# Ledger of designs, part 4: VHH binders against Uncharacterized protein C6orf62 (C6orf62)

Target 1, 229 residues: Uncharacterized protein C6orf62 (C6orf62), of Homo sapiens (Human) (q9gzu0)
Amino acid sequence: MGDPNSRKKQALNRLRAQLRKKKESLADQFDFKMYIAFVFKEKKKKSALFEVSEVIPVMTNNYEENILKGVRDSSYSLESSLELLQKDVVQLHAPRYQSMRRDVIGCTQEMDFILWPRNDIEKIVCLLFSRWKESDEPFRPVQAKFEFHHGDYEKQFLHVLSRKDKTGIVVNNPNQSVFLFIDRQHLQTPKNKATIFKLCSICLYLPQEQLTHWAVGTIEDHLRPYMPE
Below, E stands for the ipSAE of ESMFold2; O stands for the ipSAE of OpenDDE; V2 stands for 0.75 times the mean of E and O plus 0.25 times the DockQ between their complexes.

## First folded at step 1 (VHH)

Design c12 (framework vhh_8cml_1)
Fold by ESMFold2-Fast, scan of step 1:
Parts: C-alpha cells; structure tokens; sequence
Structure c12 (fold): chain B 229 residues (1-229), chain A 129 residues (1-129)
C-alpha cells in the first residue's frame, strides 16, 4: 500500500494482461482522446499522487503498447486533504497539472473531472472525452462540484446523469467512480455498448457483471431513448 | 469451508477424450461463475474455459474453441470440462476455479485469472502415446 510506484507497476501489469488478448482496435470503436489517472493515497499522509496520461487508441498490433507508454509518460502530484477523502462525502473537482499542460477535447488545459477514492487503496480512473461529431463541437462536460454520499451510489449516479445533455454516460461503481463522456452514436448498437463496457472493465479492472449489477441496468433504463432495440 | 475438488484426469492418446469434473462446496454455487485453467510444466497458469452462474454464457481460449465444452449442473454443485480431440500440447495440470463474480451477461476482459478467488488442487492430464 505505501509505494505508489509499486502500485502503478501492478496496475500497469493488470492493464497489459487485459489488453494483450484484444484484437479489435479501440480506435475502430471510438474517435476520442482517453485519459487515465492512477490515484495513490497513503494512510498517514495528507496528499495523494495522481498520475495522468493522454492515451490515443491506435492500430490493433501496437495499441496495447502505445496505451501503456502513454500512461507511464506523465506524472503529477496533488496536495489534498485526507479529511475530505475520508468523509462520508466525496467532492469532485478539477486538478492542476504540474509539469504538464495539455488541451483536452471538451475541456481546458486542466482535466476537469477526477474522482477521489474514499479508501486508501490504489485506484484507476478512466476519463473519456469525445466530440459531438454531428455538430463538430467538442464535448462539453458539466463543470460543477459534485458531492456524493457514500453507500448510495445508484442514486448519486442518477442525479449526476440527469445533469448531462443526453450525450454523456456516467458509470458509478461503489469502489471506484468513473465519469465517461461518450458520444451518443457509440450507444446505438449492442456491439458499441459492449465495447464501451469493455473499456470500463479495463479501466476499473472489473468484469462486466460488476458494472452491470451496479450501473448498466440503470444506464439502460435512462439511455433507452438513444438506443434502438 | 469453500472447497473445489477436481477429478477425471489421466493418460490418454492423441485424438482421445477426457471429461473433467469439479465438485464444489461451501458457497451458493449457482451465484458464481466457474472456470477451468491449466498449467504445463515450466509454464504459467493459463485460461481454458469459463461458464456463468446460470450456465447461460460461456467463453473459451483460442486453443480450446471447437474442442472443449464447459458445462455445469447447479443441482449437483459440479462444473465439467469435456475435452475432445486432445493433443500433446493439452498436457498439464487442470485447475477448477471459482470466480468472485457471476459473469451472467458475458465477458468483457481477456484475463479471467485475476477474477478467481478460490482454486482447486488440480488434476493431471497427460496426452501421449
């Protein structure tokens, strides 16, 4: 638990294992930039380490290596209050990049959304941004501070989803919170939906059943108008 | 408490068949996915086949597709692996494993190994003349 570099190596090994057998290119399913953040919190420190990388899906033959390269090529640290991270309320806010300034599709040079874990174990957060291809405008997520009550994740998920302009999807998992901003066109077929949840599985290191049990049923009910049967 | 006991391994000639069984106890069998893994001498443990708690969904490694069939009998708390057209490359210790999850609606990740929380002791399968 106390070594962020060791935890990141373990997380990257798990990600590599999950990607190694995949044949289809993520770029074939999504036309967006992907950001992956690793969150490391130590029990007796008032800070958490956030490592953020821009990841662009590429050809099947080397997308795995390019994803892993992207993740490991950047790092920054964020001072934060452990009291906030340990409270029965988690506040979502934009972090500041140190040693890195990047433009993000739909956002400023800083990542607009990152999720604070409530426990002191290693977490991975996947933030996906896409453009609304029909309008040629970048996807614009809600820039707001969100307070989440611990243990009531489905209700919190529905509350956050209701603030989206029917073009985003929010996945909230009791152990890890993930905000995925996905273009509507990627939700129009069962194949596209399965691929989206495959990305969530990779980023959260969880099987589909865990995601389905907590979020997918709720997502399907609310996204039914966007999905042909 | 939670136990998995494999049986049905043995020596068989190339082209032959074997049926492995795994008897489970100590948990609500139908609520969890079950898998088969194997380990050849000097190699790491690799995925072979998976079945969801209800039996409605299955997944197979590329080497097992078309030759192996996983099934389960929830009334008997048993999962099976029917192996046909066996090859020398199929030689190894075959392990039954319990998933931490149900896998009711299909598989999204390529590495089932990390999702298993209970393992059997294994049964030896040898394919040779």
Amino acid sequence: as target 1 above (229 residues)
Amino acid sequence: EVQLVESGGGLVQPGGSLRLSCAASGFTFSSYGMGWFRQAPGQEREFVALISGSGGDTDYSDSAKGRFTISRDNAKNTVYLQMNSLKPEDTGVYFCAKSAYDFTSGYLGPNYYYYMDVWGQGTQVTVSS
Scores: ipSAE 0.000, ipTM 0.116, lowest interface PAE 18.4, mean pLDDT 50

Design c13 (framework vhh_8cml_1; at its last look DockQ between E and O 0.01; V2 from the best seeds 0.00; counts 0 for: pae E 23.0 > 2, placed apart)
Fold by ESMFold2, look of step 2:
Structure c13 (fold): chain B 229 residues (1-229), chain A 126 residues (1-126)
Amino acid sequence: as target 1 above (229 residues)
Amino acid sequence: EVQLVESGGGLVQPGGSLRLSCAASGRTFSEYAMGWFRQAPGQEREFVALISRSGGSTDYSDSAKGRFTISRDNAKNTVYLQMNSLKPEDTGVYFCAVSTQLPFYEYAHPGEYDYWGQGTQVTVSS
């Protein structure tokens, strides 16, 4: 025997729990492999290639709050509310990596790569592969371009130096598919002090539908141009 | 020891152009990044532009972007500032500067530069 308000509150709580349970993004249904290549300007110098130890997907869509409000106000049905949750962008974070070099195989660490001051890098290339979690299929390359050319990030770093900015900086490539998380540090040199910009992590942005659009080839096929061997 | 001599300043109408030059002597010019600063009447010196020692990288203040171009000719030990679409706000004394101690540290701060030229006057008026 219950109070009418208690029954409505219980129904609302059950609905909230169901929506939270179904809050998983499409990206949560995939396994990922990601590799990061620092491509050098000198053609005869092989790329510095790294494998990301864990790709961490995060959702930036705030539809959940709007959907819960709409359901509480009887503005949306449960079924139509679930369809609204399908449309978001996915962030894929790469905070830890291991070198593909033979001398350091098996060492996992936080990203620690100096991007500036140096002039030998042409671009950063991220190679993203996916498959459905419950599939025994091989990983396939996601059909999306993840490149961040040296000129594009150096301009942003030089601008930071010309102004008083925070030590933590986020910069993006022109098509907003690659985000670099940068730490500004001061190091001793023979000239007393030097400012450096060190890469802390990389994040890839893509619409969720791109996770099911695959290019041709295997991981080996796509890594071959960057392999140190 | 580095000696810097600016030239190319003068009087110009709004919308006009000027090209400043900074000739360097003494130590090897190509070893150092070069900056341009300006000092308007009644104001402190402010950053205008920076060029790396190789010429491959540049930066500009917000007011200079899209209108000014910094370049260098290491064979002639000279850095240039091409100034287009000049405005009355660009009026001031323009200085070139070199840091031999901290070429990468806080380029926009004039205290980080060891050698300065005498300056060249730029006046934008009708």
Scores: ipSAE 0.000, ipTM 0.087, lowest interface PAE 23.0, mean pLDDT 72
Fold by ESMFold2-Fast, scan of step 1:
Structure c13 (fold): chain B 229 residues (1-229), chain A 126 residues (1-126)
Amino acid sequence: as target 1 above (229 residues)
Amino acid sequence: EVQLVESGGGLVQPGGSLRLSCAASGRTFSEYAMGWFRQAPGQEREFVALISRSGGSTDYSDSAKGRFTISRDNAKNTVYLQMNSLKPEDTGVYFCAVSTQLPFYEYAHPGEYDYWGQGTQVTVSS
C-alpha cells in the first residue's frame, strides 16, 4: 500500500517532464523561416518599403494547463494526454504584432484556411502550409487561389513568396499589403514534415480586402507543383 | 539590456581556420536570433551568418556558405562562428548582433539590429 496523493504527484511530475520534452521538440520542428511583410509606398522614390517580421509558433498555455488539470482530475491517462499534445493548437508570436494573436486560429491537420472577422482596421487570414519542392529557379512570387464560403461564394487571391536560394526578398505588386515568405530549403529538410504542416499557421494582414465575417474555405493550390511527391 | 563581447580573431594564412565567440550578458540571449556581420577596410558592414533562438535554423551569405558554420550554446550565452578555408577576402572586423524588436531571416540589414559587439579583427594573409 502506498500514499495515493504521492502517486498522483509523481504522475504529474512525469507528465510535466513529457510536456517539456514535447514543447522543446515542437520549437525545434517549427524552427524554420516564416515571415509576415507589410508594404508601405514611398511617393517620392517610386518605391515601396516593407516591414518584415519573423513568426515564431508557440504552444498555448491553455492546452498545457488543461492537460495537467485532466491528470489532476483523473480525466486523462498519460497516453491520452500525449495524444492530445499532437493535436494542440499553436499560436503565432511576433514582436509588436502580438495584438493580432487574439484572432488567431490554431493549427489544424487539414489544408483548411479561415477568414477571421475584422475587429480593427486589420484583417487576418490563417493559412496552413505543406512542404514545397526545391527548384533551381530564382526566388519568385507565386499567386495562390483560395475559395471562401462567405455567403457570396467568392474567390480570393493571395500572394505567396517562395525563396529558392536565400538571397533576399522580392516583392511584386506593391498594391498588396501582405506577403508570406517561406524558406523552401528549410521545409525540404525539417525533422518531422507532417508535424510541421499540422502545427503551423500564419496570420496575414490584408488591408485591401474586405472581410466582414469568418468563413471556412478550401485551397485551390497553385503551389502544388512545388510540393514533394 | 544586452551586451555582446566578441573574441577569437587573429592572423591566419589562406586556407586556415578560426573560431569566433560572442558572449552575451543577461537572460534574454535565448529569446532572440543572432547574427554575424563583417566590415572590410573602406566598406560597409555586410551580413555573414544568422542563427535562430533554438539553433535549429541557420542562414549564410553566399560567400560564407560551405565554409562557415554558426552555432550557439544557450546554457553559456554564447554564439560561435567556425570559419574554415579562409581567404584574403574574408579579412575584416567581425561583429555579432541581436535584434530585439524585429528579427529578420535572410535580409540582414545592419540598421535592423539593436545591439552590437565591439568587433574582433580577422586578418587572412600570406
Scores: ipSAE 0.000, ipTM 0.127, lowest interface PAE 15.6, mean pLDDT 48
Fold by OpenDDE, look of step 2:
Structure c13 (fold): chain B 229 residues (1-229), chain A 126 residues (1-126)
Amino acid sequence: as target 1 above (229 residues)
Amino acid sequence: EVQLVESGGGLVQPGGSLRLSCAASGRTFSEYAMGWFRQAPGQEREFVALISRSGGSTDYSDSAKGRFTISRDNAKNTVYLQMNSLKPEDTGVYFCAVSTQLPFYEYAHPGEYDYWGQGTQVTVSS
C-alpha cells in the first residue's frame, strides 16, 4: 500500500488531469473570487492579504452536464436544477495569487509565499465569494470556513523533511477543505543547508450543495479584518 | 458504524459478465462515497472503482476502465459493479468500501475508506 506521500502525489496528478479536461459543471455557472490571508500571531500585525487571479472550478460530474444541457434546451428551469444539487464536492483551484498591498503602487505581483521555516503565522484563511454568471448582483460570501492553522501544516512539513521526497508536496487541513500545493527548495548557505517550503497554489473543497449558500455582507466587509491599514 | 454485505460473485467464463451488489446498513447511505476493491490470492488489495455520494462522479482503475461500471441506488442503500468482458486476471475477492470523508483523489487508496465488507468471490475461468 502506498505511503501518504505517494497518495498525495497521486492526488496532485489527478488534480492536474482534471484541470486539463475543463468539463462543464454547475460550478461553471458561477463567478468566483477568492482571497488568501496569512494571519500573524502578533495581533498588532495586519495580515498579509492576497487576491487570487483566477479561481478555477473543477467537478467531474456527468450528471451536472446533463442537467445543464436540459436547462439550455429549456426542458426545465435553472431554479428546478438547483433543487438537484448533489453532495458532490467542487474543487476550487487557486493557481496564482497577488499581493493586495495598497500602499505601494504596482506591488500586485504574483508571489510564492514562504510558509516555512517561520513561526510568525497563526493560520491561513481563504475567503471565497461567488455570484451567478451574467448577474448584476454583487459577489456574495460563500458560507464556508476555510482555515489552515500553522501547527497543522508544520507537522506535515516536518514529516516531509525527514524524507528524501519530491519537490512538490500537498498538505491539507484536518477537515480536508483546504489543500496547499507546496514547493520544497533547498538553499545552500555558507554554514548550512536550509530547506524552505513555498506555497505555490491552493485548492478549496466545497460541497456542491453549498454553491448557493451565501452569508451576508460584502467582500469589503469580510476582508476588513485582514486588510492592511 | 456501517455494515456492508457484498453479493453477486461467482464463476464465469472469460468474456462473461457479472453484477456485484453491496448493501449498506444505516440511514445516511447518501452521505458516503463508495468504492470497490479486489484482492487476488497472494496479492495486495487493489482499487477497482469509486462513486461519489450523489453518484454523479465515478472513477476506475486502468484495468477496469471501459469494462466495469459502478453505480448506486441511494434509495436502496446499494452500490453496484457491473463487470463486462471479464478476464482471468479479474479473479479475486471483491470488496465494497465506504468513505465517510470528503472526497478527494486519494479514493484510490484503501486507507481512505472507513468500513469494509467481507467480500464476494469472483472467479473467471474457462
Scores: ipSAE 0.000, ipTM 0.215, lowest interface PAE 14.7, mean pLDDT 79
ESMFold2 (binder alone), look of step 2: mean pLDDT 78; pTM 0.803

Design o01 (framework vhh_7ocj_1)
Fold by ESMFold2-Fast, scan of step 1:
Structure o01 (fold): chain B 229 residues (1-229), chain A 124 residues (1-124)
Amino acid sequence: as target 1 above (229 residues)
Amino acid sequence: QVQLVESGGGLVQAGGSLRLSCAASGSIFSINAMGWYRQAPGKQRELVAAITSGGSTRYGDFVKGRFTISRGNAKNTVYLQMNSLSVEDTAVYYCAADRYYDFLSGYPSEYDYWGQGTQVTVSS
């Protein structure tokens, strides 16, 4: 006796646990650089895809001060009249986004990007970050506050998360908070991405190829609602 | 299964050039990304350059502007053109391939296949 489906489910769950445990056993140390990019909608007849026009490198562990410096030194300041639709930014296709990063910024490291939240203005600034393993110590979580002089962008809070961060951080102003994930392992937490999105009113865009890889026994069901089809 | 074979290593004087080649054989239909890592004695293995099936490239900061990664017409071969070599480039160079990702990670543990390595020595 016994249910064949129950044995299959047990085998799959055991495989997932083994793969997750093996990945979490890695004592990864990270180095990283942060980039601020202005995303422009491509003038293509049938595409809602965006092109990264310029990138402002912010190469430091003091994110608050150096993000503000990067913005001030840019010809594409946040005081520009640039307006973008959130839906168009989240429709960036992975292969195209990778090509744009290489051509514009000469990327030497793996990068993820986070959409900057909007209030009543269709302004979106993509915050890019790269990861590299070359460091003597793991990065510690950093909380930063910075202000933009564009309506509701003032008093935004940036939470920079690394391997030592905990999931389910409570945020008093979720609609004004941006979460920057340095370590991909945080996406494999027991708490789902819907909770993170709801708390901060932002989203993290991941390349479709990375999401497809994790769907083969390494992505937990709680991430499925946010995976592209 | 996939096998990777490196060639083109050797001894060169500082300021010189070398071209490394890596050929993949076996079930190559599953390869999405290929790249080069290097390891000097007593140091960790570090990313030199990588290329995806879509043609996106990635370089380590210490070689950016000097090295170029490219793919052969058959797409199962990857090349590393190394220019303006310095003594600090002396290391064993390894070819690596990944099956699942189209976008490359800097983590060696995320690559499915590795070659045996080829020695590059740069003399002063």
Scores: ipSAE 0.000, ipTM 0.099, lowest interface PAE 20.6, mean pLDDT 47

Design o02 (framework vhh_7ocj_1)
Fold by ESMFold2-Fast, scan of step 1:
Structure o02 (fold): chain B 229 residues (1-229), chain A 124 residues (1-124)
Amino acid sequence: as target 1 above (229 residues)
Amino acid sequence: QVQLVESGGGLVQAGGSLRLSCAASGFTFSSYAMGWYRQAPGKQRELVAAISSGGSTRYGDFVKGRFTISRGNAKNTVYLQMNSLSVEDTAVYYCARELPYSSGWFDSYGMDVWGQGTQVTVSS
């Protein structure tokens, strides 16, 4: 158990209070995962950002706001985030890995993604990144879409926002479908910054409803000049 | 062996009501999200209503306020209560189970098991 009088204990208790207010059952395993993420952050000796931003509750009505706050203010590395995610997913259910094609105007990229059952995502502590420490460049609209296939019968298109060619987007919503897009190499748990930086450029959490509304409302306007009539 | 069997369809006059049932077998029903879809002749299959394993619901825009989806985990059954029916509701109604390991939208892609369908015909 942790120090009951720790300076950061109050931040963790605040997150637990938010989860209880949603009137959902709190599994001990979920609280344990939040506690582990919090303790892991302490041990890493990182400073300058809010501790509460490093533990993202997935069972709250303000989930999107909490995720965006955690992403914006978090000092966790993508490597650490993906390691924690893979561990949490394995504990709940084995994830499914599927290939997806990303079409950028004039180019096609293939990538793997992880698909979670809807109810399991509400029990996962997610650490998400919208920026890497080596790049403070803001997100810019980029003409890109992901082509998602279900067997040979159906296609879906997910639109994406990116920074140049070395970027990721991170948004999650427990009340909607979510896809995590990941470089195949990340299955090997990379150990160096060059590999992590490459993976960061393609790591995306995409809630289908938010992505569709966001793509239509924001990216479609940007892409309009390049679309066929 | 996974099966979904719909019942409760039929002919009804505009303004009437029907209750559809979908009996599930061969899987742990309580762990899956379920949905109702419909398809009219010459049209694409569309979402009518969906319900998560936890009981959260979603409805197609044209049925909000008129239809109600519910589930009875003890009976492994999902229901669709249809009120204030109109001629535009005439279609074959399908019960569907969400794709395993999928948190897809309740569109046709996100469903891996479908029932045989039940015809609903609304006369003017």
Scores: ipSAE 0.000, ipTM 0.114, lowest interface PAE 17.2, mean pLDDT 48

Design o03 (framework vhh_7ocj_1)
Fold by ESMFold2-Fast, scan of step 1:
Structure o03 (fold): chain B 229 residues (1-229), chain A 123 residues (1-123)
Amino acid sequence: as target 1 above (229 residues)
Amino acid sequence: QVQLVESGGGLVQAGGSLRLSCAASGRIFSIYAMGWYRQAPGKQRELVAAITSGGDTRYGDFVKGRFTISRGNAKNTVYLQMNSLSVEDTAVYYCAAESTLWGFYDTPAYDYWGQGTQVTVSS
């Protein structure tokens, strides 16, 4: 029961440690990058956590123009995140993101938040959606998009959250966006036709003043306002 | 792999200045967030200054206004300009590197550490 704000800080520090350990353990195993972006918006200040599983060199300065064009062509939401997260470094990493889009990987019913730090990521997402449903102020969640070689991106997002929590539909507004950039090895190749997984990122908007109201109840308690019927 | 080598430490009188350098070898320097930490005898290691790949900086409360961190990507080097030194600045100064971008998020977690360079400020 302690202080809600201190529990929130502990959860974020634990998530940071988990992402760091995963990066360290996987960095030498993957010939591509994993990006996980968590953005907390406070007034006009932005805070982000960005992890890279592997580092790549920049080929040329002119290469950045082609990278930015590729990002725009693949995802407008990633371009917005790039502006938020020190665009020079994100631009430097973008070439491997383009390579990821050409890899044939599968997404199944097991491709959801259960494959990631469940307690921290899930609680943050659920808390933000719960607060957004109660009031548009003072924060705004972003829409989840999964880009597949074929398929429905919005249905995949709703299906992911619904299957994970068994709570029904979590996203009530098509304007929300949640993106998860993931390691290829965490996606199970489907037994049917292979799909190309392009992009997922998690961008969470939460005002600093809301940290004192962090609820540490069960996932069901956080999602109760969104449950259907 | 990345190796960090500090230089520029030494003995200086109170009120004086020193410039520390940290040369990175191995992997691409320009995408690393770089930081300076210090540890005095019997105390915990503390943040002095940090700089992201994009040039955003953060400073420890006890050095704000006196120290300046900067980077030279062409030489794979990060610098710490230390002005108005006091006896309380006496410590071993460590360079640290992290390939993770933290942007405006809290102090970055660092993957690589240098050997340290001693700074001694006399009264």
Scores: ipSAE 0.000, ipTM 0.112, lowest interface PAE 17.1, mean pLDDT 45

Design o04 (framework vhh_7ocj_1)
Fold by ESMFold2-Fast, scan of step 1:
Structure o04 (fold): chain B 229 residues (1-229), chain A 123 residues (1-123)
Amino acid sequence: as target 1 above (229 residues)
Amino acid sequence: QVQLVESGGGLVQAGGSLRLSCAASGFTFSDYYMGWYRQAPGKQRELVAAIYSGGSTRYGDFVKGRFTISRGNAKNTVYLQMNSLSVEDTAVYYCATGEDYVWGSLTYPFDYWGQGTQVTVSS
């Protein structure tokens, strides 16, 4: 029982706990660390149809999780699980989170992204990044570094490389450092007020010979309106 | 402030070898990627080899198996070992550096360039 929003978050947390419990039975799995930051709209203005972003809540789930084989066959289907994630993200948009703005400055939220092994889906992962800072200072590019474990290696790095004009990003060398270049852009920069960076989306093609098949689900579609062109 | 000083170029006969060096100063060398480009008469500059802060390397298709790039972080120096040289390797070779971000490193000009060193291979 309780608030519908709270129940959906509890369902998502139960799913994460179930996935974590199953990882103990797996061999040769990968651990991922992912960063997702969201821009939320401020209270609606009386004379405006659209809200302006004001709050980025701090999420508590900051540890790495294994990617589970066979999750596709669990009681939680890929579609149902991603639908719950999408609804949980929408709850973070609620006005009750606006009061947290002053307590959250210049941070990138970390969230576990659930990746399902699929035999019939491309190995494509989309990652979203943003940062919020209370300042009118000039913006700077930000680099993000991802680490993962692979087989007998203590850790591996993905090499993010732009391939062919506008055709996408290829990850093709697990021994190279991964640097995600986040272009400095802003949705708004009012003087002596909070500065909001726009979301940057990055799509990676993962090497098949080294990873299980992956899927990107409905949560990406939900965030599409916030993705840069 | 940033300086790149190249050395090791010269005249060599086909089948010979040369080792180019680039001494860097004015930045935290270990945090930057280093690269070698070349420009032959009448051609555009092309990537020869690059090495990232973590030690990963990238080579142009025409030099794979013949050239080796390496770095000495303690000496703030990058090297290009050139073996089995051919007349087609004749060019001015440039040392370059930029911030260690893979996204832009291969599609955009490097942030800083050396003055270049001439390599001439005779038949």
Scores: ipSAE 0.000, ipTM 0.104, lowest interface PAE 16.3, mean pLDDT 46

Design o05 (framework vhh_7ocj_1)
Fold by ESMFold2-Fast, scan of step 1:
Formats: structure tokens, sequence, C-alpha cells
Structure o05 (fold): chain B 229 residues (1-229), chain A 125 residues (1-125)
């Protein structure tokens, strides 16, 4: 009968020391689950949830601290969080597509993103969960949250982004925001709607952090009937 | 039904310290997070510090290392220990309470359910 809290604390301290030396190894230490939640003004509506199929962590001291807090200190589980979000009858509205012009290191690029009707959405929230890879413990939320609030949508969506090669995006004016992008080439493909949405990318936008593309997982079947032509 | 009451504000010289307290009354037993925000004349309201029921904390960039947020033994009580105060800390300080179990927005003011009337902190040079 050992003290499991003392052992877990020692393991976390060892991981912290290792991550300082191998910043790219965070994905090898933790499993991640990420969800994008659209929260509607009408409280009868369920949140619309997208599971991110691939999550690549950004290595900064702040991000590391938030992940360690999520593993160590959170009393919330993924299962209880999803149950709370998925209440009541779903009333979905067709998303809108909006193109934005972006300057990307000496070139102009057009990006498309999904925009829900402003009047229906109270906020868009990114939910990030983590756990140890060699653990059957429940996923625990990362303490930091990323949000678009009603009234700030235009301000946040109009921020200028710069790309840093194929693997990252550098933001010219850092803010705590999440952007949901659809690559313009995929949007222009004459294929099924489901194909386009499976190729969506999500970027976490944090002060002083480099961004990496994450692929959006399977879109819920109930969203397909509400997609614009 | 829920009231948040701040105390501990006042006038202090630069380099000094103050301790603010906030107590909630009403039918809500506990909040999932509580925090302090401040607003100086002509400026927007900004996060000072927030603490969750689990003990997780977040601080505004301008106060990190100088201020400490903590919870009282009783439910719905939070304290802000302010050290090394500067003239730039002069503002009305607001206590806020957050009830969402998922901790959506506990770092942003818009999702806090309840707010106090505010307490004035004035730092003289």
Amino acid sequence: as target 1 above (229 residues)
Amino acid sequence: QVQLVESGGGLVQAGGSLRLSCAASGSIFSFNAMGWYRQAPGKQRELVAAITTGGSTRYGDFVKGRFTISRGNAKNTVYLQMNSLSVEDTAVYYCAAYSDELLFGYTGPDDYDYWGQGTQVTVSS
C-alpha cells in the first residue's frame, strides 16, 4: 500500500524535466482529445461538437503547465463534460462559408472558414483533454480555454494570420482564439460535403505560441443536412 | 438572490500591500470558479486573477508574481493578496463568480454569472 499521490507527483516532476530537453516529445507522453463546441444562445439547443482527429501539442512553458494541471488537478472527466454539452433537442442551422484574404510571407492567400449565423451562437469553445499514454485514467480537461464570444466574432475572425511553411502558422497579432479553417482547394473540389469537412483544420492561437494544423475528425451525421449547398 | 461583497480596498503608498476579500451570500452553495477583475478610468475591464474549485489559478500579465489569489475555508469566499503595488494598479476591483461546471470562459469576464459592486484601490506615489 504505497502513496499513489506521491508516486504520481514524482512522475509529473520527471516528465516536466524531460519536456524541457525534448520539446517535441510532449505528444509521446500524453494522449490528447480535442473538441470544438458551438454554444447556442437558445439553451434548448445542444452544443454542436466536432472531435479533432489529430492533435499536435504546441511546446511552450504555459501550455506545458496547463497540461500538467489538467492531468493532476482537474476533477472533471471527458465523459461528464460531453454529457453536459449534449443535452436537449438539437436545432442546427446551416453553417456559412466566408473567404478571407491573408498575407502570407510576401504572398496573398485566400482562406475559407466555417461561420455559423452570428445571432444563433453565444460562443465557440475549444475543449482540450489530456491523460498519460500508459494510463487508463479518464481524460481530464486542460485548465486553459479558448473562446469566441458573441460580439467579438468579427474582431477575432478578421485577425491577420501568417503561415510559416507547411507545418505552422504564425499570427501577426497574438490573441487567445481558435480558428476553424477549410483549405480553399478542398472547398473548390466537386466532391461530397462530407469529404470537405473531414479535411477541416483547427489552429490553437495563443500568445507566444507557434501554431500547428490539427485535422478535424468525423463531422456528426446530423450536421450534413444543414450544410449550405 | 446571490450577492458578492468586496472589502479591503483603500489608499496605499507605492510599494505597499493590500488584501482584498470577497464573500458570496445567497442560495448557491459554491461556485466552480471565482475571480478578480479591475477597471481603471478610460480602460477596459481586465483579468487580475481567477481560481477554480480544484485550485487551478490564472493571473493577468501585469500582476503575475506580485498578486496571489486564494480561497477561504468557507465556500464562496476568495482573497487577493496584492504586494509591491504601483500607481498603475489604481482601479476599481471587482469580484466575480463562475458557475459553469465545464469552466468555459473562467478567464474571460462575459461568462461570469455574478459580480460585486467593486472596491476602489488607489496607489499613491
Scores: ipSAE 0.000, ipTM 0.121, lowest interface PAE 16.1, mean pLDDT 53

Design o06 (framework vhh_7ocj_1)
Fold by ESMFold2-Fast, scan of step 1:
Structure o06 (fold): chain B 229 residues (1-229), chain A 124 residues (1-124)
Amino acid sequence: as target 1 above (229 residues)
Amino acid sequence: QVQLVESGGGLVQAGGSLRLSCAASGFTFSTYDMGWYRQAPGKQRELVAAISSGGSTRYGDFVKGRFTISRGNAKNTVYLQMNSLSVEDTAVYYCAKDIGYYGSGSFLDAFDIWGQGTQVTVSS
C-alpha cells in the first residue's frame, strides 16, 4: 500500500538522484554547455520546431531545480515522469543496437529543445520537450532501409523511431548516430521533407563537435522558411 | 524483402482518366504511409500524392482536385485515380513507401521507392 506522500517523496528523491547524474555528465561537457549557451544567446531566434527561449539554466548549477520545476508544472504525473526517466523506452537495431533513454522528456516547459551528448555512446540526441510533453506514448523502433543517393553514403540504413505525434529519424554511420525528433505539424510539406533528407545526408560525415554545431545552426537555418512567424 | 510493383499506366487522350495500382509486399502494409511520385524526362522527381496509415491524404498543388489517392489494406495495394489528364501529366509514376512507422499517421513522408515505375502518356 503505502502513504501517497511517502510515494511522492520517494519518487522525487529518485528523480533528484538521476538528475544529479545528468548534471555531472553535462558538467564534463563544459565546451558543449558554453557552445549551446552561446548559440542561443547570439541568435535571439526561436524556432517553432524547437521553441527554445533558454537552454542555459538547465546547463548550469540550477539544472536539477529547473527540471523538477518542469515536472511539477507538466501535464504528466510525477510517477509517469519517473517511469519515462527510468526506462529505455526506445531501442535501435542493426547495423548497431543502442538504447535511448528518455531521461528529461516531459520535465519542463522552459526548455523545448536540447542536443544531448552521450558519454557512453558517441551519439547526439535532439529532444523536443514541448512536443513530447503532451504525449506519454513511447517511441517505437522500426527496422527500415533507406538508400541515400548521395556519394559514399548511398547504402546507409535508416532507423526510424516514431509515435503518433512525432517521428524520429536515426542515421547510423561508422562514427556516430544522429537522432532527430521533429514536430510533425511543421514538416508536412514536400519541401520540408526534402530538407530532412538533406539533413540526414550531411550528418553522416561530420565529427561529433562539428555535428553538434552544424545540427543546431543548420537545422534552424534550413527549416526557418517553413516555420511559423 | 520489400517490394512495390506499379501497374495501370498507358496511353490516354487529354481529358481522359487512368487508375494506377501499387501492390506491396515484404512489410506490414497497413502501418506505413504510402505515396506516388512522378518524373518526366528532363525534370526532377516530384511528389504527386501521399496517404497516411490512418487514411489522411495530401496532394501536390498541380494535381489537387483531379487526382485521388486511396489504399486497400486487405489487398496491400495503394491506388492513384487520375482524372482530367493533361499533356503535362505525362511521366513515369513511381510508388513509394515511408521509410518506417508502427502505428498511425507518420507525416514526415521520408519515402523509399521500389520498382521500375509505370509510364503514363497523355496525348493531345
Scores: ipSAE 0.000, ipTM 0.117, lowest interface PAE 17.1, mean pLDDT 49

